# VHH binders against q9p7d3: the designs that were tried, part 3

Target 1, 295 residues: q9p7d3
Amino acid sequence: MSVITQAQEIPTVAANPDFNYEGDPIIIQLCDRDTVFELSRDQLLGLPESILMCLFPRGLLLDYEIQECQLTQRPLIFQTADFDPSLLQYILNYFQMAENRTANDEIALSPPPPSFPGKCGIILLKEDIEFFILPPISPTTNIAIEVSPNDLLKLKQRVAQRLLQQKKIFDCLHLENSTSEGSAEKNLVRMLCYSGFHEDDEWKRRIQEPHRACITSVTLTNLDFSADQGPVSDPEYFPVYHKLLLFWQKPARKCWWDSSTSITYNGIEFATWVRRVWTLELAVLGANTYETAAV

## First folded at step 1 (VHH)

Design a15 (framework vhh_7aqx_2)
Fold by ESMFold2-Fast, scan of step 1:
Structure a15 (fold): chain B 295 residues (1-295), chain A 124 residues (1-124)
Amino acid sequence: as target 1 above (295 residues)
Amino acid sequence: QVQLQESGGGLVQAGGSLRLSCTTSGFTFSDYAFSWFRQAPGEEREFVGAITWSGGSTDYADSVKGRFTISRDNAKNTFYLQMNSLKTEDTAVYYCAAGLEYDWPYSEPEYDYWGQGTQVTVSS
């Protein structure tokens, strides 16, 4: 099983990378693009967990893959999920500059690409999905239908598969069923869209276990509170942006129970109860940037 | 439009080795997990081995652990089954299969795409 190696985690002694590869670059190739990045093991592991989750949504056991490449005489080339090459380059440049600091506390960043005006933060939205299956009652015996453990796991995977067919990040909020313009769900969507997400943004996948899944979406947000550089210059949304940054500066959780899904397996209809939990993480790029944004 | 094509099968003597290949087209190779299955005459199709979409994890049937190795080459849109220390009971038609990682390690109905099969015969 592939598992993400966390940036702050010390590599386990048993899983240490092959020292023969310490001097060789790790090459990452973004999805099906021709774009590649060369970085050291330390540079890769030094990336924030949020970025690693986006690049390797199914997980990456780096030490294992290094050993496999050595044994099979393959170059160290890892395929990633789709990611913006300009954003990744900006992030890598930031951490290289931070790593090269001496006694000076200042970090001078290259200006962000023109598509990311102002001071940039990275917002990661993560959804943890845990699903529960309610066994149906036989109409003949009035007793819950017996399902083998293996068949139950298959059913749970089919339910997860069906739920993950909802590609757009806001599909789980069922906004079309809400008639109130001031609903909590619509207000949450407005705040997230003001912060850089779009209504048509799609989930990337991280890890799916038999009874749970984790999916992520990432975007850039403008931390500049000036009207000239804001993503939306409408004054009525400016306080919402401040409130979002203050509220979500630390990971915050939103939780729903979703019972709208059922699935048919071997001619039997099973009701499902799905616990869906959202976590929002903000990573700020630049020395003292978050002190200015967090007023 | 989606196609999986096996190659590398044939006749081999017990204790020998074979490498099976599955070349794919019509989908984004890097998004899929891959598996090998086999079917001996008169028996049901059984799981042999699997590799995750990242290539970072593999799983094998107990009967082939330590003898078979599954691998993938994203640059060539091809994945492989290296078969060592072959036994007469390994004689079967071998099928490659592709599916999303969360369908693994379940049986054949859970996979999206299948090859047509390649015969492996192991003589005594």
Scores: ipSAE 0.000, ipTM 0.104, lowest interface PAE 17.4, mean pLDDT 66

Design a16 (framework vhh_7aqx_2)
Fold by ESMFold2-Fast, scan of step 1:
Structure a16 (fold): chain B 295 residues (1-295), chain A 124 residues (1-124)
Amino acid sequence: as target 1 above (295 residues)
Amino acid sequence: QVQLQESGGGLVQAGGSLRLSCTTSGRTFSSYAFSWFRQAPGEEREFVGAISWSGGSTDYADSVKGRFTISRDNAKNTFYLQMNSLKTEDTAVYYCAAEGYLYESFDSYEYDYWGQGTQVTVSS
């Protein structure tokens, strides 16, 4: 299964025959280390969506932004979110190798270089929220209260702002629920925390899409291939990263509805219904077996 | 809880073939990823092979790559380890294991389930 990438609305870009931007290099700058990478436009756009989402969580409108930038600066420089420079270099090298050898979407997996210990992959967690506002019933007319289109837009913005205040990635999983369902959600949190997330982590990007009653949130962590093995004689144990490779090599999704919130607008209480879709995508360049021969 | 039962073990000569089966009584067989492990006397347990919940991905230990093939049959609630070109060093007790799909199967609160093991002896 492929993941559905929530792209920003791309403005219409006029053609400019006098402006040749396709041959110009693009420089990407990592915030954490002030590290820069030089890529062609085709190399950048050829990266997997999970990587592009991690590097540009706010979205990157290359055609529009390249035209604008090329009027003011050379070379083009785009700043990215924090990312491991060694992991990014490994990814860029791998995709360059794949481009050279593939003609028909043929995929090659390879182990990470020895100089890249433990961090040969990333886990991307994405949340897509779509919300709906239910009008209350008037106590005097027993008919649903009519809301003007302009007031409905303001109401949607108010709901979006309230949802945006839930900054932690696990706030939506009903972890306070003492039922078996709450236990299952705690197990999911535990597994993700074993992969590198922390219980108090916040979304790296959480933004309302323009003109839409939806919010897209993205966060990521580097997958550590370190074997956290239990007692070697216990056949009931093997590492969490190996389990993740089996379950999350393709994007996996969980969808649920949440009606537990309401908002007050002009003295009237409106019920809200929220559809949440969680997508987990693992981008791993190379797979490790539980038992590997010394190399 | 899922129950796993191995079958197909036995004595075989070097260069021969053997197919191990692991049958489950789980109605959610398609939501599980499956693995094979083995343990020889006096040695530590070792991974042999694995197949994802979708069947689209397989993984093998380097010592068995090219000789062993893991597969699953969701209609029969069974998964297999086809062992070809067997060597005396393949002699071990083989265990099958299952992993529930983490958030699709909320019925399962365990990550690992194991069979009782089946003996494979390769003579030369």
Scores: ipSAE 0.000, ipTM 0.123, lowest interface PAE 17.7, mean pLDDT 63

Design a17 (framework vhh_7aqx_2)
Fold by ESMFold2-Fast, scan of step 1:
Structure a17 (fold): chain B 295 residues (1-295), chain A 124 residues (1-124)
Amino acid sequence: as target 1 above (295 residues)
Amino acid sequence: QVQLQESGGGLVQAGGSLRLSCTTSGFTFSSYAFSWFRQAPGEEREFVGAISGSGGSTDYADSVKGRFTISRDNAKNTFYLQMNSLKTEDTAVYYCAADYTPWELLTSGDYDYWGQGTQVTVSS
């Protein structure tokens, strides 16, 4: 009757020496946070590889770690790198809802082609922003304007707010500046829209850390096989779901610099340099079993 | 710098089998996805089959499903197309292709690197 919508608190009781290492859930504890998540082995390994790499940057040999806990009679509690709890909760909830869908929900979408190994696909699009505030040089002293720590924090907050005003996924691609219909940016938008996104879609979760001058944005969508037909006149069109399947559980990344953002603070214009990293990944549900527990 | 070379083409009778090989150099083989395409005289280039970088996923054109198998050998920097139950309609020049990067494949609509092609002729 209950759905898991909140992270569990850190266990405060003494370890139970009678653990079931094959059936007991895995507890992941986010670094430097009071947040823990309780996951089955399948739920943990079913997370997108890009997310697992963020949680376990040194890699995760799950079967080995479980065996070590069993040999030492320790609970299955794994510490992760720092990660935002609300972002992880969004991802976990999306995957749980997809797993719990009825047969009627499967009828609502075009049936997957016979070559598709799972019963549904989930596409993750993630944007990592890191921004840098450039102090202007005084024309009278020819020295960079000095900014107090308190003013720097306010500047970072204002830059973050300006960047967050670009609510739509594709706002950052500046498609209006492209004169070519076949540009890489337009091809990317076309491909993503054929996959299940819409040109007016907004980011579903956005996390800002103004003190570190970074923003992380994520959106998830179900792969739409019916939309991926390409141009009728192009016999060499390679369907987008085939491209995504070729990179099954392998994230594709793109990085670029965006200098279009500036802010005015106390009458002074500050330029910004924004580093944007897009990660695109397909997760397939239902058909795959993990033979090895390596990330 | 990147090089792909097909081998194993030739003349075969309908119902027979043939194995094509594509040997690669100039990039990290294990990081790339590979595909086979074919082109009959006067026809457009047609997708035949593909294999992911991990080797865990394969895909095939409807016309060859159940008859053709794609595989890879990372130790030999080579990937293969096993063709069984060949039909006269399978007569074509077969090309191997490699994706430059995962991102380029997603945005370009095609592969950057191609072999020179190998002729497969199926006689009745």
Scores: ipSAE 0.013, ipTM 0.285, lowest interface PAE 7.6, mean pLDDT 74

Design a18 (framework vhh_7aqx_2)
Fold by ESMFold2-Fast, scan of step 1:
Formats: sequence, structure tokens, C-alpha cells
Structure a18 (fold): chain B 295 residues (1-295), chain A 124 residues (1-124)
Amino acid sequence: as target 1 above (295 residues)
Amino acid sequence: QVQLQESGGGLVQAGGSLRLSCTTSGFTFSSYWFSWFRQAPGEEREFVGAISGSGGSTDYADSVKGRFTISRDNAKNTFYLQMNSLKTEDTAVYYCAAGDTYYIPWSETDYDYWGQGTQVTVSS
């Protein structure tokens, strides 16, 4: 019945809620990997929405899935999209430490040092693609060529297939068409690479409908002010953290129209217009800080 | 490139049986969940049943459980709905659907591809 989503709730003055183990454990099988994770219901539901979207792109009906497994007499094994096992383990360890925090410690949550030194954030890059097929205008009649609903569906499916054959994250930006090193596209790629992505990274899970698609990629990012750019002498001067806040403050969006794809059907070339939207979300796994005064 | 086509609909008397088929093309058959939905006149579309890409998991709406069986034939890229002990309340347009997901999709919004529908009429 329930869909797994992150709901915003107003904190009460009471003690932080404890995560309780409920029923039999759930086994998560990562796609294209031998790695399995055994989670309590509370651990699964407590994952950040960005992570849940990557593991279960279409959502997860937890009670329904559990009942289905019981009815079919199968173990509680849930298949997921591809995900980095080390990243998932780090996230689970963070929440386990939060659950075991005692009331006599400081009230602020203090996670352990990360498994990847200097990395304390998760960046989710999501691309929403919506495409339109424009029939050409006949040069002799000056009227748009009519296409049957079935033929239009076939055209949309071909366009979607071609667009989703672009495996690398940055292929859609057509960097080879820009001769300027200061172009907006190159600056976007530079910032994403600075944040943890690599130029050869590929999209992970792809969700496709005939006229739209959603694809995602996740990486760990270093929020450490001393990361790879020399010493910082003043605590308020955090170059990496400052740049991430400026570019990726909830949510940084890049939106453009892409007309680079065309399709030929029955000897006629159809133009395709694609609305592409990039959204970045940053989830911080580090301890709370007085740095909350926004830049 | 991706297409779903229903067949096997028609008129049948109450208590009878009917088998619907959905033939698919344009994608890797074993990677998708397949389902049947139905829509009675004047009503919203409702879930009937689903089968996983591995064929290892199936699920049914309470109203059809024990009477309907979903199955698949990977060699023919076809999946089926065997309807037994039909009731007049089963009269509807039946749609097949395919979704690339890691859970059982019970909502119509979970599915990527849909067939055109086939009419099933159960007479008293």
C-alpha cells in the first residue's frame, strides 16, 4: 500500500526516534553484482530519498512486496538498480551509528569518519528528458504531413531508443561543438568532475516511456575544505564547500532544448525537439555544524 | 520499436473460460514485468495480475485470485491470462502492459508500454 518516499516532518522536542527492527530482514540484491545486503525494514525506509530513487527508480511498495513474497513462499529478496556497494555500505553504517547514539552524548549527530577519507556528501544527478516529433511541412501543399497514432508511437520509440543509447553522462552536452574553454557546458562538466564525476561515467538506471525518460547517476563528493587545493588558513574560507553550495544549492538545474536527433520513417525525415533538464541534489552525511549560516 | 498486442478476447458465458495472449516485440522479454489491467464501462482502469521477468513472482487482484492465472512463454515472447470460472463482473476491456522495474508494479503509472486493449464480454 505505502510508497517509499522521504516525508518532511517537523522535529519535536522529544528525544530522537530510534530505528526499530520489524519482522524478517529484507535482502537487497544489487543488479549486475554478487553483493547482497540484509536490511531491517526501518533501515530501508530510513534511506535518503535520493538513494531510494537510485535503488528503486519506480518506487517501492514495501508492505505489498513483503506480502507478495510470503504468498509465493519466497525469501524477502528485492532486486535493485545498479549501485556502488561501498557507497551503500557507507550510508548504512552512518545510519547504524545514528541509531545507536545514546542520550548522554551531545545532542548533535556525529557520524564516524567516512570509509572514504574526506567524503561526506552524496550527489545525485538526474536527467529528465521530454521529446517532441515535428512532422515536416510539405513544400507542395504547405500543410504538415499527417502521421497516424500508431506511426507516431513508432517514431517516438525510435527517438527514445537513440537518445538512451548515449551511455556517457556528458555526451548530451556536445562538448566537441564548443571551441571556447569558458563555455557554459564546459564549466558544468568541470564542476561535476570536481564534485566526483568522471568524464567516462555512464548513466545508471534508465526509466523510459514513449515520450519521456528519467536517468540517474550518483557519486560521493568531498566537502572537506582541505581537499586537493592546498591549505586553508581560515575556517570560513572553504573553496570546495563554497563552490558546491553556489552551483548545487537545492536544486541546481540546467535546462535546454536539443535538436541534434532526427529520424527517417517511410523516406521522410522528422525533426526531433528534446527538452532536457538536469537536476542535482546534495545529501550531506556529515555532522551538523554552525556553518548553517548560508552564503 | 516496442509493441504489445492483445488477442483472445470475445464473448463467453458465465462459468466459462477464456485465454488472453499478449505478444511483445522490440525489447528483451526476460527483463520486464508483464501485467494485465482491465476497465469496465464507466469505471477506472484496475490491476488484474502481474508476472516478473524471471517468471518466479506472480500477483493477482483479490477479485480474480484463484480464478485467473498469468503465465509467460519466453520462446514466443508472449504472456497469457487464463481466465476460469468467469463472472458477468469480469466484463471489461483488458489491456496488457510491460514495465522495467525491480518490484511488482500494481499502479498503471509504473508501466512503460501498453497494448491497445481487447474486449471480454461475459453473458449470463
Scores: ipSAE 0.000, ipTM 0.102, lowest interface PAE 18.5, mean pLDDT 65

Design a19 (framework vhh_7aqx_2)
Fold by ESMFold2-Fast, scan of step 1:
Structure a19 (fold): chain B 295 residues (1-295), chain A 121 residues (1-121)
Amino acid sequence: as target 1 above (295 residues)
Amino acid sequence: QVQLQESGGGLVQAGGSLRLSCTTSGFTFSSYAFSWFRQAPGEEREFVGAISGSGGSTDYADSVKGRFTISRDNAKNTFYLQMNSLKTEDTAVYYCAAEPWSLYGEDYDYWGQGTQVTVSS
């Protein structure tokens, strides 16, 4: 019998209270598309800036809002902008797991003591895809072929499915098209691989927006280097790690167009133009862990 | 005048195979894309598979992917639907269709008369 047990799903993250020296833990409730997440003030502030800007694009004066709620006896409930709750849950779960790992195991999550002290760093790689379907031009009329609304919806769904089938993170960089070993794309892959990614890694969480021609994908890795497993003892590792701290102090963004995807529907070939936006960020766990990354 | 004629339909047992053919006349075969559609009793006509004018691209309904293969033979002015691992749910009248690169949804496609495929349990 080859039965695979289904995993249990937990819709929201249970936030552990902050253990600060100034009193009671501050618990915040985030309302994201009618899903309520409970997390501590420190857990919220520890999230990647790129994610915080997605949740609060106009900014949030958190300490001011907390003080106002305390003064007016309002609950600490904040409405987020339009962000998928399943992506937020994945990110929150990852950060909680990384924090628990730091407390409970002996694997080094920071560079050796001579470099700087700390608990761990987490690298977020996020991809935002927006795609456009180009109708072919009839060779007899020289007019673009018109598609019914129902067929357009089905065509968008098929394009999204095709894009989701491209599971590997780095395939969209088309490394085979570069003849130079010093290309920007190859250098980026090398840096990410030194940081804990592998060339054949797949996106860990993807979501397709049902009413938009867009896909958001995220993957995270920690800077979790065993003394016996190479990167920490690699002399090239330390220069790369310092570059990550210096260059990813703020989210780094790369935007490009990918026209390599086409779809056939009812005998007609539709070209697609895919706008890909990568956001790379180093998030630091623990106050004063990485001073250079804090500003 | 443009004509499309299906052949190869019939009765087959579940798990069996059939190859449908659509022979065309009255137009330049290489300038057209070809599709297969089917209509089961009590259901609306549904898309089954398509092959582009160049023959370089094919597309299939999710229900038939991996089981059905569409192909074309420009020298014979004929295109085919190879149907493998047939299921009782595949029972339908199968239609071939030809599209010049006309305005989608505005111009009339050329259609065959249909051929019955019956898959017994």
Scores: ipSAE 0.000, ipTM 0.087, lowest interface PAE 25.3, mean pLDDT 71

Design a20 (framework vhh_7aqx_2)
Fold by ESMFold2-Fast, scan of step 1:
Structure a20 (fold): chain B 295 residues (1-295), chain A 126 residues (1-126)
Amino acid sequence: as target 1 above (295 residues)
Amino acid sequence: QVQLQESGGGLVQAGGSLRLSCTTSGFTFSDYAFSWFRQAPGEEREFVGAISGSGGSTDYADSVKGRFTISRDNAKNTFYLQMNSLKTEDTAVYYCAADLPYWSGEFTSEDQYDYWGQGTQVTVSS
């Protein structure tokens, strides 16, 4: 039987209660820098996918390494891609504050750190690339030809490999054939470039994901408010900042469909479509709304 | 802290339909890719279907293609397996599984997945 007291209502059982244990800190060392960051597993995995892709473009195996680290009683150290330490610190602080906020709290927009000079905000974009395979209609049954899951994976991998062999990431938007600055394609690319992509970026620099047979890319950009980067100030930086806010203000997602292309597999021609989706993962204004730019 | 819980299993007649749900907690749902596996009595666990982190890519085992559909609802931290035209051969314990999209491995391998549910029984009678 259980013995209940008003001070303690816990029955005596053979099993011990679960121990309260926090794993050892994960140490992240930025590539070719002497700067390290200490994070818990929960803090690391709580970061947006875009940031994790920026830091670990080749992926991250975590559970086994943590278990091995705890068994050997040593810190677990991962080397990341090259990243600005001040930007990473600002991002980590922002998400830590957001996670710890209660329902009646508000996140104050923090000023950029002193080591992040002249920057008014951060925009982080994620690009998802998805491949759609359209099987042909059988002349015998008038229904789409059935493709096995294994063959479908191979088809998607072949489409991804073909995409990676293209020279530049924006070739599909026919930028070289546009004679108008006001074309939809040119305007989209211009806004993406203001957000941190570059027109001469190449597909071969991007990562293919095992699960989707597609590639993702992440771009981090910094918004300069002052526009004072030379002997002549460039007033375009302030309009660009405002244009970016309007462009990414609902929806925070932009989409483009590439023209259909065909691929032959086992003697059968399949139509393929590529969908490119750019999502705003993070937009942080570096200065609080009540602060002045001139101190 | 990470948990996956299946629901919606049960007994159904051949030719019928069932919808399985997997509710998740303890991680950011949108960061993960999800799959369903099943295990019939005395057999090895086998892949059934998967959905990518973005939700735009799906894949299915040959035995269920055209009959089963996987989907996800990021607002509810839940993903689903809609099973139509059920056959007695579909009788199994169905497991949901989750994987980080950054991990490299074979897509249909159970060794690829970091987190698993406890399973839900599906029985198809003739």
Scores: ipSAE 0.000, ipTM 0.085, lowest interface PAE 22.3, mean pLDDT 66

Design a21 (framework vhh_7aqx_2)
Fold by ESMFold2-Fast, scan of step 1:
Structure a21 (fold): chain B 295 residues (1-295), chain A 124 residues (1-124)
Amino acid sequence: as target 1 above (295 residues)
Amino acid sequence: QVQLQESGGGLVQAGGSLRLSCTTSGRTFSSYAFSWFRQAPGEEREFVGAISWSGGSTDYADSVKGRFTISRDNAKNTFYLQMNSLKTEDTAVYYCAAKYLGYSWTRPSQYDYWGQGTQVTVSS
């Protein structure tokens, strides 16, 4: 019964259907779109917290919502905040593939540690970009250069396109230009690479909202337990999955400002301030969603 | 699966220079931390120097600090040990070693892959 369905049209519920509130799938409808997704309760709650917060920014009390639908005889159709359907489909497909791999993979190259018996770990890295274009101050008038709303929209689109050209996940950390100040960034990248990411990996999915000057990017990988296997004879070896469990018991966030991007308008250079927010999250697949090992 | 092969060893006069190379067939060269170890006759393998997977961190044994430099070339799947101001005490078989996605570690037991070794002889 683990069927993920995306429909172009809203399901016909006006036909007075008989609902099974304990077994029927939950239908989520993306804000202002005809796209719906059918999910089991486990699939919905198994989504990364960062994604659930995007879909339900006011929170989701799933048991309460189901009970209210039962009491009011409404179908299990939940409205979400606006979200890109292709991005959500990618996330759902990845989780389904990872869960099927764990269930059907008889030859595990990386058996799960005792803290994850029979389960698969997924690491999600999400980047939220918000950018601002600052008109320079005229040296002759000491007043900010005036830009029409229509031209400002076009400038925002050009900035977004330049930001989207930075395809590699770790390029934004400027590792080659960070000596002493970059040691934390280098350690973060190393830990992610130990976990299953590669230094040259690209963002798997990106969505642009030019009217809001925002870009959301995601990438996911299965936790690579094999990378944690050190020499058996070394008692000082500390497995990286243990460090992840201690560090990412909750979603970890890193926020910084990046001013390396600029745009030209009528021969004048406009500064662009970019706010980047990275959310790092370990999700454990299975009936006990958001489970982390007891440490 | 990574295979390491050293080259550049040989005979050199005290005060001279020599550059060792270690080439790997690894698909993910950029994900490996690399080190050099050496072993003189009758002694245990000792740490010489290491470079992190990003190239941003290096570490050296006190006996070689200021004389030896480790570097990596990801385009050639090769890493190097530049040895300057060589001393007779530097005479040893030099081994390259790799650790997947790892920090540089100073003990041989911490490394996953090893080369076969190359002889360096420093004459007085």
Scores: ipSAE 0.000, ipTM 0.113, lowest interface PAE 19.0, mean pLDDT 71

Design a22 (framework vhh_7aqx_2)
Fold by ESMFold2-Fast, scan of step 1:
Structure a22 (fold): chain B 295 residues (1-295), chain A 125 residues (1-125)
Amino acid sequence: as target 1 above (295 residues)
Amino acid sequence: QVQLQESGGGLVQAGGSLRLSCTTSGFTFSSYAFSWFRQAPGEEREFVGAISGSGGSTDYADSVKGRFTISRDNAKNTFYLQMNSLKTEDTAVYYCAARTWYQLPSYRESDYDYWGQGTQVTVSS
C-alpha cells in the first residue's frame, strides 16, 4: 500500500511555454502528514506573512518562479513545516470568504465558522534563535582569540547541528531540575505552549539558516464565549486573550539565553550562547470582525 | 486551582462495558475541549478520544473507533468515556485531560494543559 514518496523535490526552473501560473494549482504537503492542500498562487500569497513563515520558515522560492514563469513540472508541489491541517483549512476558508465579500452581502463577509462556533483567537508566535560564539582568552596575549568570518560561520553551524541533536525544544530550560512550581522557566514554557508551542516539539523538524533558526507557531484557541459577549478589549469576555496579551506585551523582555554548550574547533574550545527571542501576534476571528494585536 | 478526577474504572471481562467519568473544577467547563488518554504497563501514553468545546466534534483512535464514545455534560462539569466491546488490549490506566482554551480536539499529548491522576481499567479474558 505504501508507494507514496514522503519527500518531494522542488521543481527545477526551466523554459515552459505551456505553464500558466495564474491558473495552474500549487500543491502543498504538510511535513510528517499525508495531507495536501491545493491552492492558486494568489490564494497562497494572500495569506498573512506570519502564516507563510510558519509554512515556509526558510522562505519561498515562489516569487522567482512566478516572475520567470519557467517551470518544468505542474502542478508545483512544496513541502511545508509541520502545521495543524484543521487549523490551516479554517484559515484558508476564512480568507477565501473575506476575499469573496461584496458591499451588498454582509453575511458573505463573515459567516460563523462551522468548526468554531464562538469567537476564536489565532495566536501567531515567532521565535528567532541566534547563535553567539565566545572565543577564549589567549594566555600569551591576554586578549580574545580572533576568528575569521568563515570560521565563525562554521562554528555557528556546528552549534546549530548540536542543538538539532537534542530531542525537545525545551530541554535547555532545565525544567526537571526545578522543584518550584512557580519557577520563571515553567511559567515561560506554559505561556509558550498556550501560544502554540508543544512540550514535545523537536528541533529536528526545523529548518535552519547559517546564522539563526527561525521557528514560528500558529494555534487556534477558544476565547471564553458568553451569551452577552462584548468587545475584544473587555477582559470579562476574553480573559485568555488578555492574559496572553499582558504576558507578551513586551517581546524584547521575552528572551532566553542558554550557555550550556561548548564547541571544539581546531583544538580550541569555544563557549557558546544561544538566544531565543519571541514575538507574538494575536488575531481575533469572529462572525463580523477581524482584529489584531501585535507585540 | 484546576483539578480533574477520573472515576468508573475497575475489572471487567472481555466483551463487557465500562463508563469512565472525569469531574472537573477550577475553570469554566463549557468552553474547553477534553480528551481521554491511556497508558498500558511499560508503554507511553496514547490518545483514545476527544470532544470539542461545543460537543459538535469528536475524534477517536482507530483502535477504539466504533467501540468507545466520548460525551460531555456541561451542567455537571463532567465528561465521559463509554467503553463497549472491551478487549484485553484495552487494559491500561486511563487519564482524562483538558485543553483549556483550544476548541478543536487534539490527539497530541502536549496540547493538553491539565491532567487527572488516572484510573485503572483491567480487562480479563
Scores: ipSAE 0.000, ipTM 0.111, lowest interface PAE 19.2, mean pLDDT 64

Design a23 (framework vhh_7aqx_2)
Fold by ESMFold2-Fast, scan of step 1:
Structure a23 (fold): chain B 295 residues (1-295), chain A 124 residues (1-124)
Amino acid sequence: as target 1 above (295 residues)
Amino acid sequence: QVQLQESGGGLVQAGGSLRLSCTTSGFTFSSYAFSWFRQAPGEEREFVGAISWSGGSTDYADSVKGRFTISRDNAKNTFYLQMNSLKTEDTAVYYCAAGRYFSTLYQPSTYDSWGQGTQVTVSS
């Protein structure tokens, strides 16, 4: 019988001198919930980076955190950001089955792709943010003022912190003058909300290389589709999925620039210019064949 | 993630008792370990007591062992410090702290959240 990771209530942890830090499972607790998941180290590290970023937006140095627990004689319980328990359970079951299938197929001549009996799809929305700082032009010399590398780093850190405060996914689209119901921004929001996102959903954000002015944001939702639908490749059976793919084939919907925002540092006002790149990934799990599409 | 607010401080006579409460918000109470620290005027913050996620592990500074008891109430999202047989030396601002690890060290980096502090004054 295969081992399948299941959602659990928070375990009662007794102080026990026989903790096995190398062999005991890692327990992750979802923020704001009583739900916990019991994972091996390999299961946790085997998850896609996008999912790990959603669970641990500040990053996870797993070996370091295990060592700290070992030194302090504490159980391996780590708190995550909030996540949909049903979606996480589905993801864990899928990867557990894929891992077991690969292991079972080690002696097979032609291993088949993993199959999972379910009817769920996942939409992953990823945002890469790059920001630029524009020093003001001197009215006397008509040349941009010089900024030291140290001051530039401090400005970038302040811009990154300000961007991290904007939690909601769709707030960034409102900064670009959505003028009518037929605007590209409103159509994008409408399509994503129809697919399972909510207008007040929040980003899970990580500063990636803060010295280089990069932030990555990720969010996930469950794609809803009928049990009686046909193959994912057929637009007649998965119309929302295919409408999203067609919508995202247009370059104007993948990359845009936010209006410059001022930031004051050492009495000087600098304009900031933000480049946003959205990537949409759709994965259908529980089909006879695992399918993933990125646009 | 977790916000902390102390209450229950005040003036008490030597040999008396006080119960401090730390109320949490942010809905992650049951997954956190909690600690109490104190700071007398002109001194560094020192550890007072700690309690684990389950309540199965507690630890105390030697100066308060046998006199102070830390406890938690998951239903109320609150944890407590029961202070008995108070001494004038216990006069300090008391801070509550929350972290994923059961810790006795004052290092801000080991804790996710700190309270603002509550004054305890013990008079002879």
Scores: ipSAE 0.000, ipTM 0.093, lowest interface PAE 18.4, mean pLDDT 68

